# VHH binders against Protein HIGH CHLOROPHYLL FLUORESCENCE PHENOTYPE 244, chloroplastic (HCF244), part 32

Target 1, 331 residues: Protein HIGH CHLOROPHYLL FLUORESCENCE PHENOTYPE 244, chloroplastic (HCF244), of Arabidopsis thaliana (Mouse-ear cress) (o65502)
Amino acid sequence: SAAAVNLAPGTPVRPTSILVVGATGTLGRQIVRRALDEGYDVRCLVRPRPAPADFLRDWGATVVNADLSKPETIPATLVGIHTVIDCATGRPEEPIKTVDWEGKVALIQCAKAMGIQKYVFYSIHNCDKHPEVPLMEIKYCTEKFLQESGLNHITIRLCGFMQGLIGQYAVPILEEKSVWGTDAPTRVAYMDTQDIARLTLIALRNEKINGKLLTFAGPRAWTTQEVITLCERLAGQDANVTTVPVSVLRVTRQLTRFFQWTNDVADRLAFSEVLSSDTVFSAPMTETNSLLGVDQKDMVTLEKYLQDYFSNILKKLKDLKAQSKQSDIYF
Key: E = the ipSAE of ESMFold2; O = the ipSAE of OpenDDE; V2 = 0.75 times the mean of E and O plus 0.25 times the DockQ between their complexes.

## First folded at step 17 (VHH; framework vhh_lunsekimig_d3)

Design v3 (from u1 with D103E D104P Q106D H107Y; at its last look DockQ between E and O 0.66; V2 from the best seeds 0.58)
Fold by ESMFold2, look of step 18:
Structure v3 (fold): chain B 331 residues (1-331), chain A 118 residues (1-118)
Amino acid sequence: as target 1 above (331 residues)
Amino acid sequence: EVQLVESGGGVVQPGGSLRLSCAASGFTFDYYDLGWYRQAAGIERELIAFITYGDYTNYVDSVKGRFTISRDNSENTMYLQMNSLRAEDTGLYYCAADSWHEEPFDYWGQGTLVTVSS
């Protein structure tokens, strides 16, 4: 019914009614899980897919289908919603497109028109300083569009996920496969996505945060080599590291720019420039922690995160080996 | 409330294939290792395969090359593809989740029966 839509600005909705966009992703599912645990009424916006995301319904969330590339699908998802938490990024295996930015614009415009009371947007640290990186440019353009929209919002810039290091370094080291490294001095303050989710929900409840730009940085900034060394120590195995000098990456980027762009190679090589140009990809957390009323000591360290990951694996490997020896014994 | 529910068990001839599924609820996979355990008659449950966040996998020697563990984080579901089944593979198959944290809790499914017979 047209009468059932929430068309009037200022019409009250429950403050606990949230929409999570990008709900199946690494950060999004942590947001959904924690919000449900804290008693929120969670709706998940999910792209149409061959297999449904039934686990979100099993958790107690409502699932709605929408495609940001089709703006007509968006307004129905916002009916009865107080707050939007936008975790959506493009598919990681696909290049960033103008359509991805147009989808963000459409979502923000619909949120404003529907009277959404708060919009949480995840951006990237220093995105305003790297216009040569398409993802950074899109994030920064989205920040500016959100600011100009007049929509009540919180922008949270992120530095990196600890979860990403598992696939990049921990697993290849365990599998005795090559690990790509660089001698770049850049440090990244990786953060556990569970901590990002916790801090986000604290920020959501704090009206003093409205309209602010926050950067969430992990407790320590790490170089690639420091991460590799930590994984080597915890795994008890040396890594097969192939080091690529930054100067080689720059040459490769130039050659790739001469070809017609029909894949994501240029985007990958442009991001390598961020790794070579920033000395520290982190931000001080003193003001953020004070505003949120949190203690930095409560945040997971990368050491603890990786130690937990490796120690449980090594225990299971020992158990598998013992079970194989028992079954192979000849008597 | 954490729950694990297995499905896909059944009766199959030697040399046949089965695909087991384990649906998980009440947690994200980020802080758990997932595994398949097998219990044959008169034997305690034994770990036969596990998969971690990031898809590191390993297997007991007797199933290497025949079984493949996998998962789909977007569906919160784990799978075990069992090929070239043998009579010795008969048993009750459990999925399990083991927390990274030093907590006193492990989570188990109810089991699904696999019977390999002529």
Scores: ipSAE 0.623, ipTM 0.856, lowest interface PAE 1.3, mean pLDDT 80
Fold by OpenDDE, look of step 17:
Structure v3 (fold): chain B 331 residues (1-331), chain A 118 residues (1-118)
Amino acid sequence: as target 1 above (331 residues)
Amino acid sequence: EVQLVESGGGVVQPGGSLRLSCAASGFTFDYYDLGWYRQAAGIERELIAFITYGDYTNYVDSVKGRFTISRDNSENTMYLQMNSLRAEDTGLYYCAADSWHEEPFDYWGQGTLVTVSS
């Protein structure tokens, strides 16, 4: 039982005290790691789970159990906290409204009530342009709610993670499994989550960014086809690509909406529809980079990211094959 | 500092099973590639299995179908389930890791001894 340090009323809160919500997620863990490396005192809000997130403790963070779907659990997590970094998202099996809206609203309200000095919220690029997508609508509503709350805050809109491409495209290609793609010309400027974390913490320290909306985007926007082609080239093998027409996705979404248990699937399909549009999820980074005092050259490119991944794997495979040949000689 | 600690080694009879664990600390475990090496007496260390970010796995031929490499990112632990063990599987088993952005397997544990004997 991590003793809730009852900071007596009036105890100054350290500016280095951070609560990370969604600390076990793809982005959240990078935030935690980067913050710890930079000398912050990091508390992680983690949902109760059978397997505790002990790795966060091992890193030097404090872990507190709470659940955004249970608002009564939130206030205790905020005691002694200066900054909240909210990178939490609902699980696919959870209703979006419960976690990503009601939970977030509760968190923001509690943060305000508890006197949190800074709040970082991760949103989605162009979420205001896609109200038909439930998650995007909720993200946009949350942006507005946060703005209206009066909290000192930074809203960061994201385009996509490079990390997701590994499981979606790279690994299936290596395993000679089917790769699912769309014929949509949608382009996404994927970003490395490590870079996102780095830039976030830089932004956190910049008082000029208070109350601002930023968009973090990768160096280049990519279509699904371009990503697949890149993976094929790097893997040295062709992908088994199954293209699903957007029209089929739309029909499927409509059918799934008739079933309550498939609402989550329908919502996900809605997101896929947006990704199937001629929409570009990218933003110029020149101004942002200037504001943050960072150089674009320091950001990882998708080409480099995937090249490293595949190159490393190919070396390992070569090693395994070499070992296999040697073993055959001895038998 | 990156640390890898192997456990689960021991003495087992031919045909038996053993599960090795590798507890990792000091790095973002989920973004690392992981692998198992083994070294038999008088023989050079050999890569026998690896698991990458995204859970791509591969094995040396001699252990295919018998060994299974896996990882639990929530626990920062890698596993090697070894079934149908043979005398030739005897050796010191090492956990290895790399960031896949660097050279393969630049981090190593101290090893755990597996002895398969009747």
Scores: ipSAE 0.763, ipTM 0.944, lowest interface PAE 0.6, mean pLDDT 89
ESMFold2, look of step 17: ipSAE 0.502; ipTM 0.829
ESMFold2 (binder alone), look of step 17: mean pLDDT 78; pTM 0.777
ESMFold2 (binder alone), look of step 18: mean pLDDT 78; pTM 0.776
OpenDDE, look of step 18: ipSAE 0.473; ipTM 0.831

Design v4 (from u1 with F105Y Q106D H107Y; at its last look DockQ between E and O 0.66; V2 from the best seeds 0.57)
Fold by OpenDDE, look of step 17:
Structure v4 (fold): chain B 331 residues (1-331), chain A 118 residues (1-118)
Amino acid sequence: as target 1 above (331 residues)
Amino acid sequence: EVQLVESGGGVVQPGGSLRLSCAASGFTFDYYDLGWYRQAAGIERELIAFITYGDYTNYVDSVKGRFTISRDNSENTMYLQMNSLRAEDTGLYYCAADSWHEDDYDYWGQGTLVTVSS
């Protein structure tokens, strides 16, 4: 039973009280962890799930059940909260409009009504340039809605997560499975989610950033091919690359749109199309770093990130092989 | 405080099955590589299985096809399903977590005893 902290009317809200929405996600959990480490009181909004997110509690956070698709569940989660950090995204099986738009609108409205003092929203770099992509459009609309709400807020546009590359490229290569790629020259400045979390908390404390739009980008922008090549080099083996032409993706998207149940698939394909364009998802970090008082050298590079990952795996493999040989001698 | 707590050990007959669990707390479990070690009496501790971030798995030859390592990031728990257990599988089983940045595993559990005997 989540003890509803009945804050009596007029009880000052502590500036250290944070609600993290999307706390179980790739970025959200890093936000929670970083915030806790820095001494914040963290409440996590978590959708009801069969297996509760007990790890968040174990970390020292409070967990409250709510669902952005159920706006009536939102107000109770905001009681006694100073800051909202919104890391939530709809699940692939969920309609994008329900969670990423209607739910977000409800959250922002509730935050305003309840006197939330700070709101952090994660958006997507260049979302304003891709209205043809539903998620991009919704993110941009949400940016505007938040701006118009009058809430003290920070909007952070992201380019991509390094963590996503592990499942997408590194592991398949190690397992000698097919890697899916596009021939698109799109470049993405991937960032470590830990760095994103670190910078977010720094930004949170900087009043000069109120009402600002920031873009967080990694040190270098990478094509899919470059990432694959890097993984191949680090793994010491060639990838089985299946290249899907953008033209095929477009046709598939058009076909899937005829079926209501495949709208989500179509939307995802639309996103893939953008990623297949000659677009660069990167931004200079010089001003941002200066504003935040951080050094670019402190950010993890993709090369280092993947090098560490592969190096560790290869070491473990070597150890397993060595032990296997030893066991064969005894039997 | 970082903790790894193993459970599920016990006494089982040859050919039997056990499922070990390792509950983790105090760190960002989801981005760690995880592994199971075992130590038989009078023998050095050995790595028997590992699972990385992204769910890449590998095993020592002696347990291949019999043991399955898995993880649930939502529960901060790693598992080892052990089937077709043999007498030689007897030992103390340790859970370990690795952040990739060091040569050795960063965190260790206290171990759970597995005894395979007729």
Scores: ipSAE 0.453, ipTM 0.815, lowest interface PAE 1.2, mean pLDDT 87
Fold by ESMFold2, look of step 17:
Structure v4 (fold): chain B 331 residues (1-331), chain A 118 residues (1-118)
Amino acid sequence: as target 1 above (331 residues)
Amino acid sequence: EVQLVESGGGVVQPGGSLRLSCAASGFTFDYYDLGWYRQAAGIERELIAFITYGDYTNYVDSVKGRFTISRDNSENTMYLQMNSLRAEDTGLYYCAADSWHEDDYDYWGQGTLVTVSS
C-alpha cells in the first residue's frame, strides 16, 4: 500500500471511493450511474429535502446530505473519499451569489485538508472570455483557485449538452408549438452526457491527465438554425419558428436550455450578449482523444442522438394509431 | 439489475380516480421512452400512453382527456393519473421502458391491478 494520505486514522482510502457533488443533476446522474456500472464505491452529496425515496440509494450509491452554502456540513461528506467529482451548479431558480463561491472555495479547501487524491471540476469552454456572465466568471475563478490550491485536479471544460436540445427544439416541434430561434452566429459542439461521463471515468484512471485542463467538445459545432433544421427533417414537419434577436431574449427560458446550467434572470441577460459575440463553443478533440485513448468514431453524433429520439417516438405513434383504429370498429 | 415496480392499483367505482406510480432502478431515462400498457382479460397487452425524455406525451384515443402521464426525473418515477374511470378500464397495468435503439429489449414491471366496479 502507498503512504496513507487521509487524515482519518486507521484505514487507507480505497482508490475506487468517489464523491459526486451535484449528483441529482443531468450530468451528475450520468456520472453516478456510470461509476456504479464500472464498480466504483459511489457517495452522492445531495441537499437535504423531504423525498419519498432516494433513487440513488436504490442504484447502490451511498447518499449524504450537505449544502455548499453551509460549509460546516462539508467535512463529513469527505471522510473515506479518494476522488471528488464536482458537478455542482446553482439551482435553476436561484441567483449565483457570493455564498455559492464561498461554498465552492470551502469544498476545495476541505478536500485539500482531508487528503483528497483527485478533484474533478467541470467548467465551461470560453469562461475566461466572458466575465460579464456570472456563472462563467465563477467557473473561471474556480479554475484559478484550483490551480493555486496544490490539490491534484482535472479541469474539464464543457461546450453544451445534447440533452438540452430535446426540450428546447425536438419536443416543441413534435407538439407543433412555436420554437424560439435566434439570429445568433454562435456555434456549439454539443456532447451526449453519457459520453462526458465515459470520458471522465477514463480520465480518472490515467495519471497523465493529472493537473490538465481538458475541453470536451462534440464532433461538430452547430448553430441554432442548423439544429432546428435537423429537428424539422427528423420529425417530418416544419417548425413554427419565431426569430428573435438575441438582445430581445431577456427573460425567456430558451437561453438557459442552451447550457442547462441555470435559469437565473441575470445569467440569461448576460449570456444573450455572449451569443452576440460570434463565440464558438468548440475545440479540436484530436489531442484529448489521443491522451484518453479513445476514438472519435465512438462518440455519439447529434444526428444519431436525435435520429434515435425521433425514430422511437414515430414507432410509438404508429402503434397508438393502429390500436385506436381497431377499437373504433367496436363501439 | 433493471427493475420497474408499479404501485397505486386498487378497486374504484365508475367515475372515480386512481394514480399509478412506476419506480425505475438501474438506469437513467435519457435513452428510454416510458409507457403504460393495459391488459384486460383475454386481450393482448396494449400501449395506452407514453412519455419521452423532455416530456413529449401521447395517448390512445380511448383514454385521451381522462388519463395523464407524467414523470419526475429527480425521483426516477413515472405516473399515470386516471380520471373518470370506466368498467372497460379494468385490467392489469404495466409500466415499460423502451430503448431508443432497435437492438435493445423492453423492460417491464410485474403489473398493478385496477378494478373498476360498482
Scores: ipSAE 0.629, ipTM 0.862, lowest interface PAE 1.3, mean pLDDT 80
ESMFold2 (binder alone), look of step 17: mean pLDDT 79; pTM 0.784

Design v5 (from u5 with S99N; at its last look DockQ between E and O 0.46; V2 from the best seeds 0.58)
Fold by ESMFold2, look of step 17:
Structure v5 (fold): chain B 331 residues (1-331), chain A 118 residues (1-118)
Amino acid sequence: as target 1 above (331 residues)
Amino acid sequence: EVQLVESGGGVVQPGGSLRLSCAASGFTFDYYDLAWYRQAAGIERELIAFITYGDYTNYVDSVKGRFTISRDNSENTMYLQMNSLRAEDTGLYYCAADNWHEDDFQHWGQGTLVTVSS
């Protein structure tokens, strides 16, 4: 079909030709790795930087330079692309508006103009319920902009990444350092980014998903104190916990670690109102699992994720201290 | 296919510094513990430092305070900053990666030579 060929002269656009935006981030690199393993032709959009992202090329991906805040750089990245998977997040030192709103608008407009066949956008669960939080408002506005764009798209709302909990809780507990707790009742259904990547690739192949809004929630919603207690048990060490009210967290960097968003103080202050409620960042996965043909039991639990992390560390510590000649090292 | 490539070795005077790099390909190292080993002539490889995803680190006592291991997940690269080098630090330095989540196969680099001599 002529509709399946975008702007690439003389070459049909294959459904396996994808562009990953935000390819070096926590989620983006899992998307790239999995897509390459599944046989996709992967192009990675990377900002120009002093240190190139050579590992993506070494994996077999193509790397192109563009900056979403500079719309003139975008069109060349889309030539010959069937599907865009947009994993881009703002850096802590940059204004959230430039990356999450203006950049998304420019990318979506270019994708529409160039005939991109599928667009995958990552949003945040409950973003439509918290207009007082600027990041939530921006995500929700972007969802609506994408819906009105006429692009064939999939919107995926996320709850939280298990990966973020390693630095926040597991490592400080192992190092016998203070960890920050809170009395907030908020619960988050963290998901392993490998599971998010797997589900995303299933979703983009499924024609029944086109135009849908999905929420990816982990198998269980956890409070901060429950995560700390789990890490204590798995490490075999009591945590040195400083428990503070949410109002005190408003003025510290610890609030941003709950969701790994921005260090912007205004965003932290606005988000503190959400934390003071009984907000739950989780959703039933029954319909999503049915649509994707996925069993809930195949999702990694937080317990398993953290158990594996701690167990390997304890084994390596034993080996390091022993320094025995029993180890054979060869290639 | 997993590959680990070391760089940054060389000849340096006692008291000098070197920075080693280990670039990983074929995997995201979010699920790997990364390590540096060294091998002096006629001696088995010894584990000298390791680092996890969240930057939990540990070192053999002989290098504590002189060596610093680090990783950059966004660059899929591990580093070893070696300061105050001594003659006994001479050897072939290997990076290694161990999957802690799905399997326990250990992957090795080719090694980079560090020579500390007058």
Scores: ipSAE 0.536, ipTM 0.807, lowest interface PAE 1.6, mean pLDDT 80
Fold by OpenDDE, look of step 17:
Structure v5 (fold): chain B 331 residues (1-331), chain A 118 residues (1-118)
Amino acid sequence: as target 1 above (331 residues)
Amino acid sequence: EVQLVESGGGVVQPGGSLRLSCAASGFTFDYYDLAWYRQAAGIERELIAFITYGDYTNYVDSVKGRFTISRDNSENTMYLQMNSLRAEDTGLYYCAADNWHEDDFQHWGQGTLVTVSS
C-alpha cells in the first residue's frame, strides 16, 4: 500500500514531481522513461486494467489508478504534484468526447484547483484548421480551455510518430501482407517519440516557454507512398499495396454516421479524410530549436530510423537462415 | 538491471505440447527484439525463433509450423508455444533480448530444460 503522503497544507511541492497522464501510451512511456532518467519523481496515471502496468514501476515510477472518464478519480492523483504532462488520448472504442474533452477539462480544472504549477498538453498540428475532424476540434478546444484556465502551461502540437509506421508499413511489407495506403498527397513530418520526450523535458525547464504554443515536427515531411517506397527499398521487397480512394472513405463515413454505435468509427474516418488532403503536417523547427537550444542534427530522420530497423531485422534473418542450413547438414 | 527468467520447461512425450515463458524486467520491453535459443547436449546453442519490435516473427526451418513465438508487452513476457514436439527438440531453452537498435542479442536468461522422451 503506497502510503499516500498526505502533504500537509502548505508543504512545498518539489519541482521534480511529475504526473504523466497516458503513461502507457506510445509517447507517454517515453516521457516517463526520459523523466526518470533525468532524475524526476514520476507518478503515472493509469486506467485500471487487468494487466497492471508493472513495467512503469519497474522503471522506478509510481503508478496511481484513475480514469479520465471518471473525474472523481482525478484529484487524488494530483496531490503533491508540481507538473502534469498530459499524453492521454481516448481509446478507439471510447467516445472522443468523454475522454479527450470531458476528461481533459476535468483534469485541467482539477489541476488549477490544486495549484499545479505547470501543465504540458499535447495537441495536433493544424488542429485549428480542421474543425470537421472531431478529434482536431476537441484538441483545439482543449488548447483554448487550457489557455483560459490561467494555468502555467505549454501546448505542444505534434505531426506524427515514426513508431506507428513500423506496424503500419514495415512489418506488413516484411511479412508480405497487404499494406493499406491512400493516394492522398498529405505529407507528415514524423518524429521519433524519444526525441519528442527529450524536447519536451527541455521545454519544461525553460521558463521562457511558459504559455507558448510549440509545434514539434520531423526534419522532413513524407507521403504515405514515399514511406512505402522507402520500406520497400530497405526490405528489398515489393509491397502489396491496397489503395483506398478517399471517395470510398467519405461514403463509408456517411453510412456509418447513420448508426449511433458507429460514430466513433465515423470520427476516425474523418481523420483519415484530412490525411487524404493536400495538407502538409509539417512546421519549421528553426525557431523552436533555437528556443530549446537544440540542434536539428540531433533529431532522428525517418530514413535513419527505418534503415536501422530493417538492417537489424535482415541481420537476424541472415543468422536464422544460416542456422537452418547447418541443421540440414546434420539431418 | 536487465533480467530474463525462463519458465515452463519439463518432460513431455513425443507429439506433446509445451508453452515456455520468459519474464523480462529492467528494460523497455516493447522496444526490444526477443528470441528463443536452444542448446542440445553436445551441440552448440542455436537460434530457433525471434520476435522483433513491431512483432515481426521468424523461425528456424526445423520448428516452422510447430512453434509459435509471441509477446505480451503489457506483461513484459515472451512466449514460445511448442506443438508436435520431437525428441530432437530436447534441450535447454534460452530467452534472449536486445534493443532493436542493436544487431546482436545481448541479454540472456538462465534457461529452462525441455525434455521430449517416451
Scores: ipSAE 0.703, ipTM 0.914, lowest interface PAE 0.7, mean pLDDT 89
ESMFold2 (binder alone), look of step 17: mean pLDDT 80; pTM 0.791

Design v6 (from u1 with D33E; at its last look DockQ between E and O 0.70; V2 from the best seeds 0.64)
Fold by ESMFold2, look of step 17:
Structure v6 (fold): chain B 331 residues (1-331), chain A 118 residues (1-118)
Amino acid sequence: as target 1 above (331 residues)
Amino acid sequence: EVQLVESGGGVVQPGGSLRLSCAASGFTFDYYELGWYRQAAGIERELIAFITYGDYTNYVDSVKGRFTISRDNSENTMYLQMNSLRAEDTGLYYCAADSWHEDDFQHWGQGTLVTVSS
């Protein structure tokens, strides 16, 4: 038999040396911006692209190229890194398994082998309760893989981003287009990605949270109808709501599974089906706030977030109307 | 350093096209409405188009159907596609970013010159 080979321990690195994976995404951008503002040495893992992510370099981050579907590209990105913050998700045109499972497994294995001191993984609240949703199943499997890897880690389950509500409800209501609604009592405690970034960096500095599973929930859980009503009030316009039963969503999901090229559509429909159920995507934040030393009053509310959004738009619309009317005087 | 940098201006014939770009340094576009302003000689800058987070757009009547504003938050860049250009479109084009979240802070670019002549 061959002799056993032991790998040497990794070289000590500064705790301020972090790698952000998914750095150009909605959450990743906020993580990078905030970490740079707090004085971290930030490296951004970016897929090779026709246009480089020059704005990250202009901010003062280092950009390295790697493709999680090609494991041989990963080890070089981890040299000199203390902490990995993994914000990556697959592109809509890719099978979810490629990035969200195989890529994650490769990244976690490389991080362990390279002696990464801390790995932050973002998961989904209730992912263990919805194996019928492929993304949730993969998130839960990744949680278990990470737990058994021996890698020092923090798992953060998220409930939803306030940013997602702008595209789903705020913009269509402003454009007088239809929005999808449901009578289901499902509630989601949306959080602003700036708050998620802030709490994540606080968690990194606190040794008491090593190995813990945390859920980050916004200040209030909202039904779909409550979000629509808030947007209507703030926009000053009634929504054109199309209410669909859960069974209709399930039928369309199964149809798109037969056509593999629409796999991301099936995932969106399956996730929408969960949001139409009678479950709650929220968690009490008392213990998390105490562990992190933060106050719930520090988090932005959905009301304030959307009020700010709509108020600035209404001001711009008034300005454009005034300019158009002034221009008409000359002709 | 926080700044906006425009590019893509130049000289074109009437009926031609140009694409302007605006890239941000030191901040994300996620909490900003983005806009293009135009300034002709002897006239105050006027807002000609804006785009919100989530891609709600609106335009002044004189450019509707000819100009298209867009943004790509993953590249932290905004664009203005200008088609069917007219002599009256000549001017200095500025990009601007207006914070909509928590503070009423604003960033401006230096401007890029568009000249439509023949």
Scores: ipSAE 0.716, ipTM 0.887, lowest interface PAE 1.1, mean pLDDT 81
Fold by OpenDDE, look of step 17:
Structure v6 (fold): chain B 331 residues (1-331), chain A 118 residues (1-118)
Amino acid sequence: as target 1 above (331 residues)
Amino acid sequence: EVQLVESGGGVVQPGGSLRLSCAASGFTFDYYELGWYRQAAGIERELIAFITYGDYTNYVDSVKGRFTISRDNSENTMYLQMNSLRAEDTGLYYCAADSWHEDDFQHWGQGTLVTVSS
């Protein structure tokens, strides 16, 4: 039981004290790692789980158990905290409204009540333009709620993670499994979560960014087809692509809405519909880079990201094959 | 500092099973490529299995169908489930790690001994 350091009322809170919500997630863990590397005192809000997130402790962070779906658990996590970085998202099996709305509202309210000095919230690029997508609507509402709260805050809208492409496209291609794609011309400027974390912490230290809305976007916007083609080229093999028409997705969504247990699936499908539109999820980074004092050249490109991934794998495969041949000679 | 610590080695009879663990620290585990090597007496160390980001796995032919490599990112631990063990599987087993930005495994554990004997 990590003794909640009851900071006596009036004890100055260190500006280096950060609470990361969603610390075990794809982005959250990068935030934690980067913050620790930069000398911050990091506390991680982690939902109770059978397998504890011991890696966070091993990194040097403190772990506190709480659940956004249980608002009563939140206040204790904020004691002695200067900054909250909220990168939490509901699990696919959880109702979006419970975690991503009610939970977030509770967190923001508690943060305000507890005198949190800075709040970072991750949102979705163009969420204001897609109210038909529940998650996007909730994200936009949360942006507004945060703005109205009076908390010193930074809202960062994201376009997409490069990391998600590995499981979605790269690995299936390597395993000669079916790849699911859409014919939608949607382009996404994917970003490496490490870069997101880096830029976030830079932004955190910049007082000029207080109260601002930023969009983080990768160097280039990609269609699904372009990503698949890139993976094929890098893997040296063709993908088994199954294209699902947007029309089919819409029908499926409508059908799934009739079943309460499939609401989450329906919501996910709604997101897919947006991705099937002629929408570009990208933003110019020139102003943001200037504001943050960073160079665009320091951001990882998707080409480089995937090239490194595939190159590494192919080399290992070559090594395994070579060894297999040698073993056959001895038997 | 990157650390890899193997465990789970021991003596087992032919046909038996053993599960090796590799506890990793000092790096972002989920961004690393992981692998198992083994070294039999008088033989060069050989790569026998690897697992990548996204859980792509592959095996040397001699262990295919018998060994399973896996990882738990929440625990920063890699596993090697070894079934149907044979005498020829005897050796020192090493955990290895590298970032996918690196060409070769650069980090190694101290190894755990697996002995398959009747």
Scores: ipSAE 0.516, ipTM 0.839, lowest interface PAE 1.0, mean pLDDT 87
ESMFold2 (binder alone), look of step 17: mean pLDDT 78; pTM 0.778

